# VH-VL binders against o04291r164to392, part 14

Target 1, 229 residues: o04291r164to392
Amino acid sequence: DANNPAGLLSIAEEALAEFLSKATGTAVDWVQMIGMKPGPDSIGIVAISRNCSGIAARACGLVSLEPMKVAEILKDRPSWLRDCRSVDTLSVIPAGNGGTIELIYTQMYAPTTLAAARDFWTLRYSTCLEDGSYVVCERSLTSATGGPTGPPSSNFVRAEMKPSGFLIRPCDGGGSILHIVDHVDLDAWSVPEVMRPLYESSKILAQKMTVAALRHVRQIAQETSGEVQ

## First folded at step 15 (VH-VL)

Design v3
Fold by ESMFold2 at other seeds, look of step 17:
Structure v3 (fold): chain C 229 residues (1-229), chain A 120 residues (1-120), chain B 113 residues (1-113)
Amino acid sequence: as target 1 above (229 residues)
Amino acid sequence: QVQLVQSGAEVKKPGASVKVSCKGSGYTFTDYYMYWVRQAPGQGLEWIGYINPYSGGTTYNQKFKDRATMTVDKSISTAYMELSRLRSDDTAVYYCARSGSMKAHYMDVWGQGTLVTVSS
Amino acid sequence: DIVMTQSPDSLAVSLGERATINCKSSQSVLYSSNNKNYLTWYQQKPGQPPKLLIYWASTRESGVPDRFSGSGSGTDFTLTISSLQAEDVAVYHCQQYYNLPLTFGQGTKLEIK
């Protein structure tokens, strides 16, 4: 019964485990991006995938905001992701451990009129870990995973999000360490050859999504800490 | 002029099956969820399930999962709901309804209803 | 399952007067992340299917008269008809779509006093 809370929690916990192995481990063959290094003005450490299924990017950086605030900002995807047209939560399921499961429909803008826009039907799981870290992970629901069927996609190409998300660790004295993983399959094969780099490049994914998210939350943190009135 | 037109009333004996049809017109049939809801005499409304008519994917209320089967025929813009192993407490009006939005599970257009009576 | 409970079961109101129908959910249908209440009201006249009146708790469907309004948040919701007309005689149902299974209130029968 993948449509009931126990079945959905099983999918969520598997997504969490896979996400964590990508965020802090080597489940993806990560290559650090050139020009992204620690320093006084550095945004953080950014890596992209090599030779994996789909495309992936991750980032790690310090943020002068508490974990809950970081999660709140990043869950509002249209506020920071340029290509995100809409995010709509169709169902909300309590996980029973204080966590929350959402069933989410996301529509993206197409970069050109020559390729169809992508959409996503996903499960998003938000929870706290034993060490006080906050996690938001997300993955596509498909016939293979089970779960409620998503909305019609007659005007979109249904893309796949592989386990992705945010790991937000509290720091001593305040602030957070933010780990971001984006891992998607945008069905690049369905796109004309001239457009494919937009859909199969981990570097473009990092620039448009992963780095954009980290920059956005760090900018809000700087504005918050520097504000007098 | 969005319209859902259902098949006519049916009388069945316990243990039989019934298949109700719902033809959509005035809109793009494959762009919206289709829901099935029933209403027993003197009772409230009860959700049976929904189908994505583009993919054919289905989601059932657990109560009906082992007896209900929803399908679509896109070529004639028609949805079907079959309920098997009928019992007397399955006597109800069965409605189809389409989603008001692809982004939420509320229903904006309903069929006229199909009375199914199960009696020995 | 989220249980939807309506009150009263039936109600008689004089023409031109205010009618108030309540709906209570067994758990909140307000999602704090988007600040939306996942609640819908339907009108069902005798021998007819339900008709959508209000969605997201307070948004009127196109063509629904201004005398119909929805209010409330979280677990407690109200459908108000500010000046009852003869054509408003019906059963009114609330429905939550916060999670599956989708569930409806038992209905409130509204009649002219």
Scores: ipSAE 0.832, ipTM 0.927, lowest interface PAE 0.9, mean pLDDT 91
Fold by ESMFold2, fold request of step 18:
Structure v3 (fold): chain C 229 residues (1-229), chain A 120 residues (1-120), chain B 113 residues (1-113)
Amino acid sequence: as target 1 above (229 residues)
Amino acid sequence: QVQLVQSGAEVKKPGASVKVSCKGSGYTFTDYYMYWVRQAPGQGLEWIGYINPYSGGTTYNQKFKDRATMTVDKSISTAYMELSRLRSDDTAVYYCARSGSMKAHYMDVWGQGTLVTVSS
Amino acid sequence: DIVMTQSPDSLAVSLGERATINCKSSQSVLYSSNNKNYLTWYQQKPGQPPKLLIYWASTRESGVPDRFSGSGSGTDFTLTISSLQAEDVAVYHCQQYYNLPLTFGQGTKLEIK
């Protein structure tokens, strides 16, 4: 049964595989964002989706922090994601290879008074890969995926997170290469037509979430400048 | 004000099924998880499962997955738990309970309990 | 599965005296990422359903008298009744909600000496 530890691990590993195919491959038709410049004020390379289900954004950049520290910072979503109202871990399950599975309820603020705020019910899987990379991936749990049922959403619109997350590769000499993928379906059809662009734009997703995450960890690294751990 | 009122005691033979009801009042029924827990005579508490009354989604303790069925009727603020293929060791008081929070699995209001006796 | 073990199985305490009930989990129910202990205490009087006393190990539910307190962390937890009253005669249960299945301790029967 998908509600036991073995079933949850299967969902987690499928989410990891799908996330990696987006982060390092072409599972999404990626288009680079215009205006990215190399240099000391460049955050990295940012791309947005074309012709995919939902909306997606991807970023890749260098961060002068060790992989575990980057993961710790980014897992605390309310600290860096402005629209995040709350993150609550309802269950914690150890994975068989030292990883951790969390079942998470997330509530968001609404950017408009014309539509209900979104919430998410997700599985988040954190583990270390064979090559020393650290990964944090996340996807919604639904009746189709299996897994424990989430909280009532009577006051929110339940949105879907498709396999998303962070791939954090250690660099020789310290620091990390951070790959970020955000892939969501915000249920734009439940929003008045004039407001739908806020819920259907991969560019807005990149600006508000993907770029914000990368900028946040890079700023923390600069504030603690010096040697990386 | 918040109350959970359960159906009356049942006596069943092995192999039969029982369906216990739990009516919520004094709160918005669909805003909270509903849990089912049982207690055999002189023994501790055992979690059966929970249901999201808004979506109808269920999660079962693996021990009961193939015999327990939880449902809701939102129009009358009532949850149900049906246990099939009853055995004598299913004799217990069956409780419904409401979540104290949408953010954690603890229970703040309990029904009065329904005694189910299985004997032959 | 997380096994919850209470001690003692039964306890007799004089009116006005302190009662202490222990609960031990087979693995930690403290999640380091949020620093919360996923533990609840219930009171069950004879012939009645359980009643919530304490959640998150130490937070008292509204309407629960001040004489009830919860403490402990990780794997070891304590329910304390500072001055026992006659109405406190009950079975007390701990419950973890760190992961599924949700599990309860076997109960501790508290009586007046």
Scores: ipSAE 0.834, ipTM 0.925, lowest interface PAE 0.9, mean pLDDT 91
Fold by ESMFold2 at other seeds, fold request of step 18:
Structure v3 (fold): chain C 229 residues (1-229), chain A 120 residues (1-120), chain B 113 residues (1-113)
Amino acid sequence: as target 1 above (229 residues)
Amino acid sequence: QVQLVQSGAEVKKPGASVKVSCKGSGYTFTDYYMYWVRQAPGQGLEWIGYINPYSGGTTYNQKFKDRATMTVDKSISTAYMELSRLRSDDTAVYYCARSGSMKAHYMDVWGQGTLVTVSS
Amino acid sequence: DIVMTQSPDSLAVSLGERATINCKSSQSVLYSSNNKNYLTWYQQKPGQPPKLLIYWASTRESGVPDRFSGSGSGTDFTLTISSLQAEDVAVYHCQQYYNLPLTFGQGTKLEIK
């Protein structure tokens, strides 16, 4: 049932609603990190989760690129996420509203041999909102959500991505306002105690993933405009 | 050498069930998807479903979801497909096949096939 | 469901001549984001299971002779055998893996003329 387009769209739309409530609302108890990059070269506002399942980070910043270009860059996860080994799309489903649903297998590098590398089996939904914003949201598919069964994870720890993604709003006069939410459960209990901070710290998640994404897009925007750093 | 060896031919009456086995060797059984595909005499190929042998999770073609059951026994590297409430139009050769990659749904190694004949 | 239609249903080709088999999908199986065509060709010799020839529309599986090639994109795909040999007598199937359910063409029977 959940393998047909209507069932997958239902999962996608629920993920989108939850992502938006995190990105622009208070669905997660956010604690702001105002001093992360102090001074005139601030990349934007960054927050981390308190008292939620898993770990989460959020960022909001301006980018001098059109929304579709920002989405294109960020969908290519290996290009900006240092620990991302591969992203492979196994299935592509038209959403019927001009959007696209992908079923994606993502593998991460392990930082050490002390813990197994993580992988993800996710649904990624890309669509335009009526206000001209572009969204790319993503969540894990599990037996609880339904949907097609993912690849064997015999050499990885299957991690969970809770509704996460990018909301990219066009600005008057060009450019975009980019909202990012990363919300994951990396199964920290499966690693030795000395390694657990890497897997259960929202601050480390923000630094390694959320801020990295925003910094990367801003870097490309500067290169496109011919500016130097 | 990667090899898939299936159980022998079956003759069944309408309304019965059949369970076809597929034993994998020469590779790590739990690293690849396993697919089931059938071919009626003189006809094309029809996908039944696939199973993740690591987790036991299954995905079925809607046509078969109420009659087909796929399982694995990891300890003997063997996959099973059971088809219930058989009809004469279920007469076919049933194949198991392994994924060519964990990153795509194409099949690189096929079993020899199991002929299931349903007749009164 | 994505319907795969092969043409012709059967053909006879003289030894050493070129054989061409077409496969058409009811929807595009090219994903623009990764620029990949989710299309596979299988060879099925008499009394045998299918054997993988080509995946991603044009990538030859290891051990498949150079005379086999795949081409096309989107909805129209071609399997070409540049110089037919006796051992190439088989039914050829295309399969899409862009979307579930996985679907196959009806098959094309290739014989020697």
Scores: ipSAE 0.852, ipTM 0.934, lowest interface PAE 0.8, mean pLDDT 91
Fold by ESMFold2 at other seeds, last read:
Structure v3 (fold): chain C 229 residues (1-229), chain A 120 residues (1-120), chain B 113 residues (1-113)
Amino acid sequence: as target 1 above (229 residues)
Amino acid sequence: QVQLVQSGAEVKKPGASVKVSCKGSGYTFTDYYMYWVRQAPGQGLEWIGYINPYSGGTTYNQKFKDRATMTVDKSISTAYMELSRLRSDDTAVYYCARSGSMKAHYMDVWGQGTLVTVSS
Amino acid sequence: DIVMTQSPDSLAVSLGERATINCKSSQSVLYSSNNKNYLTWYQQKPGQPPKLLIYWASTRESGVPDRFSGSGSGTDFTLTISSLQAEDVAVYHCQQYYNLPLTFGQGTKLEIK
């Protein structure tokens, strides 16, 4: 039913609204992560979920790069997410509001040989808001959401990405305020009990994904500022 | 080695239905998308839809959504496409084809085609 | 829907000469984020199903002779046969897979002479 551009835009806008409520609001019960900050000399706040479906992490930090450059870097997920095996865009749909919708197949490496690696079939929506903020949000497409059917996953466990992404707000003096939300269900019950904590820990998610993204962008920003005249 | 073998030609009256089968061999059937495409005599190719043989999930060209039904039987590595309420302009060769990659919607192996003729 | 338009509809070329077939899309099928052109060429010999020749606009499928090449980007694409052989008599189709619905050009019939 939702295979046409208008139906996909509806899914995208719903994902955007839910992502924003997590990124800047209290749609998830956030608990600040004690004793953890992004990298040395970091200026950021990291939180993890308590009592929610799946696992979630959030970060907020300052980056000395313009919003579009930050978005460009973070959309290239294999470049900063160590466990990301591949990202492939199967379809690209222009949104009627000037944004872009991508249908994406992502494969991940497994941390153990005792459980199958996870993959994801997602819709990713990139757009610029009226206030100059840039947003990249993403969520799984399932039979419940509608949309085109994803690729076979015979050698993977199809995991779920709940509305997640990046909100990148411009600063008056240059640079950006970066908000990151990662919210996933890795299907931990399909994993042997001894390995299950690797798939149920919001803290591990924060360390491997959310903090990694923030650290990566900040490292690039520092390298760029040290090079220019 | 990889082969798609389709059911034989059919002649139908307007208003009837037709069900075309496509049996895959020489590869893991559930690892690739399966597409259905048709070609009216002397005309170009027209995409009908695709199915994920692992999950059974389908995606249809909106033009065919109300009349086409795609299914699979994994136990015999066979895909099916049924087109209902046939019209004379549904006369065409119907092809199945598998994806060349799980990462893109292009087709590397095609079935031999099934001629469906709709006439009074 | 992305409309694919081929030119010419029909073409006659002498053996050993170069054949050129064009395909134009109504919208760009180049995605700047990954720098890929979502375009495929198929060959369909008389009485046979289509056969994959070229994908991603310029990547030759395994087993396809090197006289076949694809070029172009964005909205304008070309299939070139550098030295026409008798077995190249076929209808050639382009297809975009940038978005759904998947769409094909109307076909270009290539003949000897």
Scores: ipSAE 0.848, ipTM 0.931, lowest interface PAE 0.9, mean pLDDT 91

Design v3
Fold by ESMFold2, look of step 16:
Structure v3 (fold): chain C 229 residues (1-229), chain A 120 residues (1-120), chain B 113 residues (1-113)
Amino acid sequence: as target 1 above (229 residues)
Amino acid sequence: QVQLVQSGAEVKKPGASVKVSCKGSGYTFTDYYMYWVRQAPGQGLEWIGYINPYSGGTTYNQKFKDRATMTVDKSISTAYMELSRLRSDDTAVYYCARSGSMKAHYMDVWGQGTLVTVSS
Amino acid sequence: DIVMTQSPDSLAVSLGERATINCKSSQSVLYSSNNKNYLTWYQQKPGQPPKLLIYWASTRESGVPDRFSGSGSGTDFTLTISSLQAEDVAVYHCQQYYNLPLTFGQGTKLEIK
């Protein structure tokens, strides 16, 4: 039944709940990332995981764009994630509550010729919360979760995305507060030992993905307003 | 030349099962989805399901989920679809088809079809 | 489920004339985020399996003659054959791949008048 719209919505709502507990709570043991201190030039607050499965990073910052525009920008992963080769939506399911479920195949470039590139098969759920916030959350579909089977990964290592995404709260007077959570398992054991730290460092995840996303939307916001920071 | 070659026509009685094979050649079998679609005589096309031949993972049209079983044998680049508890309205040509893209559910190469006739 | 409805069920067109086949989906198959229409056309000649003609509503598959074109967006789609040839006698099917289950139109039989 997980292949039908009601089953997919159940997976999506559980992913949303878990994402929110990470984004605004203590579901992950967060440690503030040094060198990312508050200030007028600060991008925001960044934290990385300690003692959790996989690796995780979180960021929170202000952006001078409306929530829907922020979501539009961040859904286009190749535009801001350097290692992202492609994002392809194979299926689109209306959630019946005004939200949208996407089944997405993502391919990444490998940072080294010594290990295979990663890919992801995910469910992405976009919806408006009761408090007016907009959310885009995402998690891998596996045999354990159910849902439609993903594309062959014969040329990739299928990585896992644990509930991750963007929570975008509107601000009085315009703009948004953006919360980002990235939580992944890149299958570090499938790479040579010498390269393994690259695949299991939450600090590297934060730098390459979480901070990159926040920096990107803030840059677009400044370019859109005509201001140069 | 990409080619899908299916097993020959079958005649079955109600309540029996049929297993149709589909051998792929001219491409890397495990890189593409494989779909099963049927067509009753003089009627339209009906999707049965698809299989990821690399992982063996399957997705079925709910109409067929309890009666259809899709499998692959990667070593001989062959997909199988078995339909059990056959009824007369299962009389159709059964096609295998591969995905035209690893990133979308359209089909670019089709097998020649296997006629399955279910009669008392 | 997304229902695909083709019209007409059959048509006869003289050689060299334009043939037009319509396909309507019960809901939009255009995804605004990527601006793609998840719509495919197949040709099925007598006694043969379907053959891919058009995907993404308007993109011709390799080897498909230029006289075949796809157009439309959202819920309304058209397959056009600009100058009908004898070899174009077939049943034409549209298919959506916007979501599962994958569904086909009932088919449109094209004959030479």
Scores: ipSAE 0.844, ipTM 0.931, lowest interface PAE 0.9, mean pLDDT 91
Fold by ESMFold2 at other seeds, last read:
Structure v3 (fold): chain C 229 residues (1-229), chain A 120 residues (1-120), chain B 113 residues (1-113)
Amino acid sequence: as target 1 above (229 residues)
Amino acid sequence: QVQLVQSGAEVKKPGASVKVSCKGSGYTFTDYYMYWVRQAPGQGLEWIGYINPYSGGTTYNQKFKDRATMTVDKSISTAYMELSRLRSDDTAVYYCARSGSMKAHYMDVWGQGTLVTVSS
Amino acid sequence: DIVMTQSPDSLAVSLGERATINCKSSQSVLYSSNNKNYLTWYQQKPGQPPKLLIYWASTRESGVPDRFSGSGSGTDFTLTISSLQAEDVAVYHCQQYYNLPLTFGQGTKLEIK
């Protein structure tokens, strides 16, 4: 069943396939953000969702770090995601092929005292693809997906992460092409109507999470030029 | 202060079922996982499963999945574990235990244990 | 499943002397990404439930005397009692929580010599 390694791998592989269809395809109705340039450096292409369930953002940019280093940095969510209060890995399962499955509890800060902060119970799958790319994808575990039951959320609203993550392709001559997809449902209808736009804006998601991640790894790359792993 | 108090010892025949209760006090019952663990006489500890008392969601050790049922009654801060189709090798002390935190699967407070004896 | 194996099965130590109990896992319970060892030690006195002593391999639970310490990493872990007291007579269990199912060592019985 979904509590054993084979069942968890099935969930992980489905999440990977869905993430890739968003990152490199048209599974989401993407609208490019015209005239936007986050930070002083060029970051590449940023897009946001239109008419999808939840909200989503996508970015693609160059990073002067090798794929495994980029993955290592981005897995440490509290270091770059301002709203992330904590990330705790409750279980670690080898996936074969050198890949790893993590079961993760994440707590977020709330932007207001009028609504409960969100938390997430997710499966995160890290693996190398046959073409040498490294991928880190993540999705919520729910009763519908199966898998182990997450921690109590008595002081939080359990939000949903739809298949999301990082695709990190090595470049000839060094560095990486980083594709990011963030796709979440923050349960906006549990929030008073006046504050609901904060929880439904794919543009805010892009600014606070997707662009923030890309900016963070690019800044580290500039600060650590000449360091290789 | 923080306490888990379990129901009393039971004697059952093979093929019967047993339902053990575990009442929590001195803490917010729905903030922590609840685990069930058993210990056969003279043997080590064996994890049965855990329940999220807030949602009622459960996760079982595969060994027990078809025979064990864990539930909670939040209104009286009580967890239950029912084991069906009992056999003689189910004779053990059954413990409930609370998680040490929401963020890891270790157990910080244990009930006193309930001896279940299965004999023909 | 991760198999936890303790050694010795039984140990007798004189009062005031050092007791050492080993726990070995069939695979590493250290996660390199967070640098944490997913290992816990419990004390179980006769007729009593287990009591938490050490979690994350080396962190003492509140109220546990300083004479108890945990060490080790990866697959090999040690519980040390630096100066044995009479009340330390118990069975000691290790437990991994790296993945499911949660599994315990078979226990080590500690007695006064």
Scores: ipSAE 0.853, ipTM 0.934, lowest interface PAE 0.8, mean pLDDT 91
Fold by ESMFold2, last read:
Structure v3 (fold): chain C 229 residues (1-229), chain A 120 residues (1-120), chain B 113 residues (1-113)
Amino acid sequence: as target 1 above (229 residues)
Amino acid sequence: QVQLVQSGAEVKKPGASVKVSCKGSGYTFTDYYMYWVRQAPGQGLEWIGYINPYSGGTTYNQKFKDRATMTVDKSISTAYMELSRLRSDDTAVYYCARSGSMKAHYMDVWGQGTLVTVSS
Amino acid sequence: DIVMTQSPDSLAVSLGERATINCKSSQSVLYSSNNKNYLTWYQQKPGQPPKLLIYWASTRESGVPDRFSGSGSGTDFTLTISSLQAEDVAVYHCQQYYNLPLTFGQGTKLEIK
């Protein structure tokens, strides 16, 4: 059932709903990040999770690029996520609503040789909303969700991505408002105690992933526009 | 070198079941997908399903989902495919094949094939 | 399901000459986001299992002679054997892996003229 296009779409739509509740609502107990370095490049508002399963980070900022271009850039995860070793799309399923479902295998570098690197087996759903917003959301496929079985993880720890992604709203006069949510469970209990904070910190997640993504698209936008420094 | 060696030919009557084995050697058995594909006499290739031998998770072609069962025994690096409620049109050579990459669904090493003949 | 259709069904080519086999998919197997064609060619000699020749439409598997090449994109793909050898007598199959179920062309039988 869940291996056919209709079952995969059901998983995708549920992931979208949960992602949106995190991106624009209070589904996660968000706390604004205090002590971010001030600078001439004000990237936006960043929050981290408190008292949720796994770790999560959220950001919201303005980018001088249209929504489809922002999505294109951010889908290319190795180009902006330092720890991303590889992203491989194993299957592409057109959704009946004009969107696209991808089944993706992602491998990460480990920050230390004392713990195994993480990998992810995920469904990524890209679609345009009725208000002209573009959404790219993603979540792990597991035995609980259903869907095609993923690659062997004998050399990795299979981590869980909870519904996460990008909501990209067009602005009047051009550009976009970008909302980012990253929500993961890195299986911190599988690492030595001394290294465990690297896998449990929503602040580290924000710095390495959420802020990095927003900074990356804003930098590309400035390079594309040819703005005077 | 990487090799897949399958069990010998089988002759079965309609309504019976057959279980084909596939032993992998020369590689880490649990690091790659294993696929099952069949070929009826004089016909093309037909995908049955694949299994992740690390987790035991399976994915079937819907055509075979109610009759095919794929399993593995990691301790002897062996995959199995059982097809139940056999019909005459299940007469085919059954192949196991290993993924060429854990990042794509193409097959780089194939077993020698197992002829299953279903006749009364 | 993505239907894979090969042409011709059979082909006779003189030794040393060029052989061309076509494979068409019922929908594109090119994914624009990664610019990859999810297509593979196999060779199956009489009485033998299939052997991987080419994956990602144009990448030769290790140990495959350079006389074999793959080309094409989207829905139209070609396997070319630049100088046919006696050992190349086989049935050739294309396979897509863009989407499940995995599907194969019906095969093209290549003979010596």
Scores: ipSAE 0.845, ipTM 0.930, lowest interface PAE 0.8, mean pLDDT 91
Fold by ESMFold2, look of step 17:
Structure v3 (fold): chain C 229 residues (1-229), chain A 120 residues (1-120), chain B 113 residues (1-113)
Amino acid sequence: as target 1 above (229 residues)
Amino acid sequence: QVQLVQSGAEVKKPGASVKVSCKGSGYTFTDYYMYWVRQAPGQGLEWIGYINPYSGGTTYNQKFKDRATMTVDKSISTAYMELSRLRSDDTAVYYCARSGSMKAHYMDVWGQGTLVTVSS
Amino acid sequence: DIVMTQSPDSLAVSLGERATINCKSSQSVLYSSNNKNYLTWYQQKPGQPPKLLIYWASTRESGVPDRFSGSGSGTDFTLTISSLQAEDVAVYHCQQYYNLPLTFGQGTKLEIK
């Protein structure tokens, strides 16, 4: 059943449920980051994991763009994630509810010469909820999950993405409330001990990925309205 | 020069098994997917499956999953495809092919083919 | 499964003339998010394995002569040989890689008239 559309949809729906429980609930023990103060120039609320498998970060903020536009921007990971080398969709499966399942290979640059670059083999599920919210969620495919076998990782360390993604809620009068969850296991044991904090820190994950995504889409919203920086 | 060299032709009786080998050279064997495709005489091409030679993970066309087994031996850069419970309509040329990219399922280098004839 | 249908089954074209081969998929192989058509063309001479000509519908593989071009989008694709040469006599196959299982057209035999 590895190339079975019903089996892939089951994986996708489970990933969606797990992502939502992290984005809007307490499935992860979230700790708000110190120094992220509310105010007119604040990007939003940022939290990091305290006690979970892997490392996780969450952000919530307002964006002056419609949900579909936000999703479009954030699905183009190389445009906002500095360490992202490439994102390639190998297979596309219509979900039958208007949603889409993608099987995606992502390569990252190594941030240091002391550790090998990471790559990811993932399922990404995009769908529109009944309340008009748009969801893009993603999780790694492994032998444990099932699904088609991913590409060779002989030149990379295959990292794991646990259910992660974007929940984009429309606001009255325009714009969106954006919830972001990043939850990963970067295989910190494969790096020298001196570099492990870069691969085990939820705070660094938040800075490099979660906050970067929110800043990027907010910057585009400002540029679209004629604002700069 | 990238090459895929396959084992020689086989003649089998119905109910037997056949194991075709495919040796890669001129490239890093474990960096690319390996595909198996067959072609019955005068017919089109039919995908059997692919294997990730780094991990050994496999993905089969559902039509073949109960009879086909793909494996690799990394130490000699060789892929294998075994087809069991052979029938006369399994008579075909069997090809191995490698991926042109880790990012898409198209095939850039093909083996010379192995004719498998199934007759009583 | 995505069914790939080629037309014609067989084609005879004079040397130096244009040859056109069509491939139709039972569903779109264009992904709107990346604007890529997941389609490949192969050339297969008698007794030989297929040889890659074109991928992503229109990108020519290295070493393939300029007279070969691919076009089309969505469900309808065309392989064109602008000036047929003797060495172009072969069976041509299209293949989709949008989804699994990977599927091929039945082939189009190209001969010199």
Scores: ipSAE 0.826, ipTM 0.924, lowest interface PAE 1.0, mean pLDDT 91

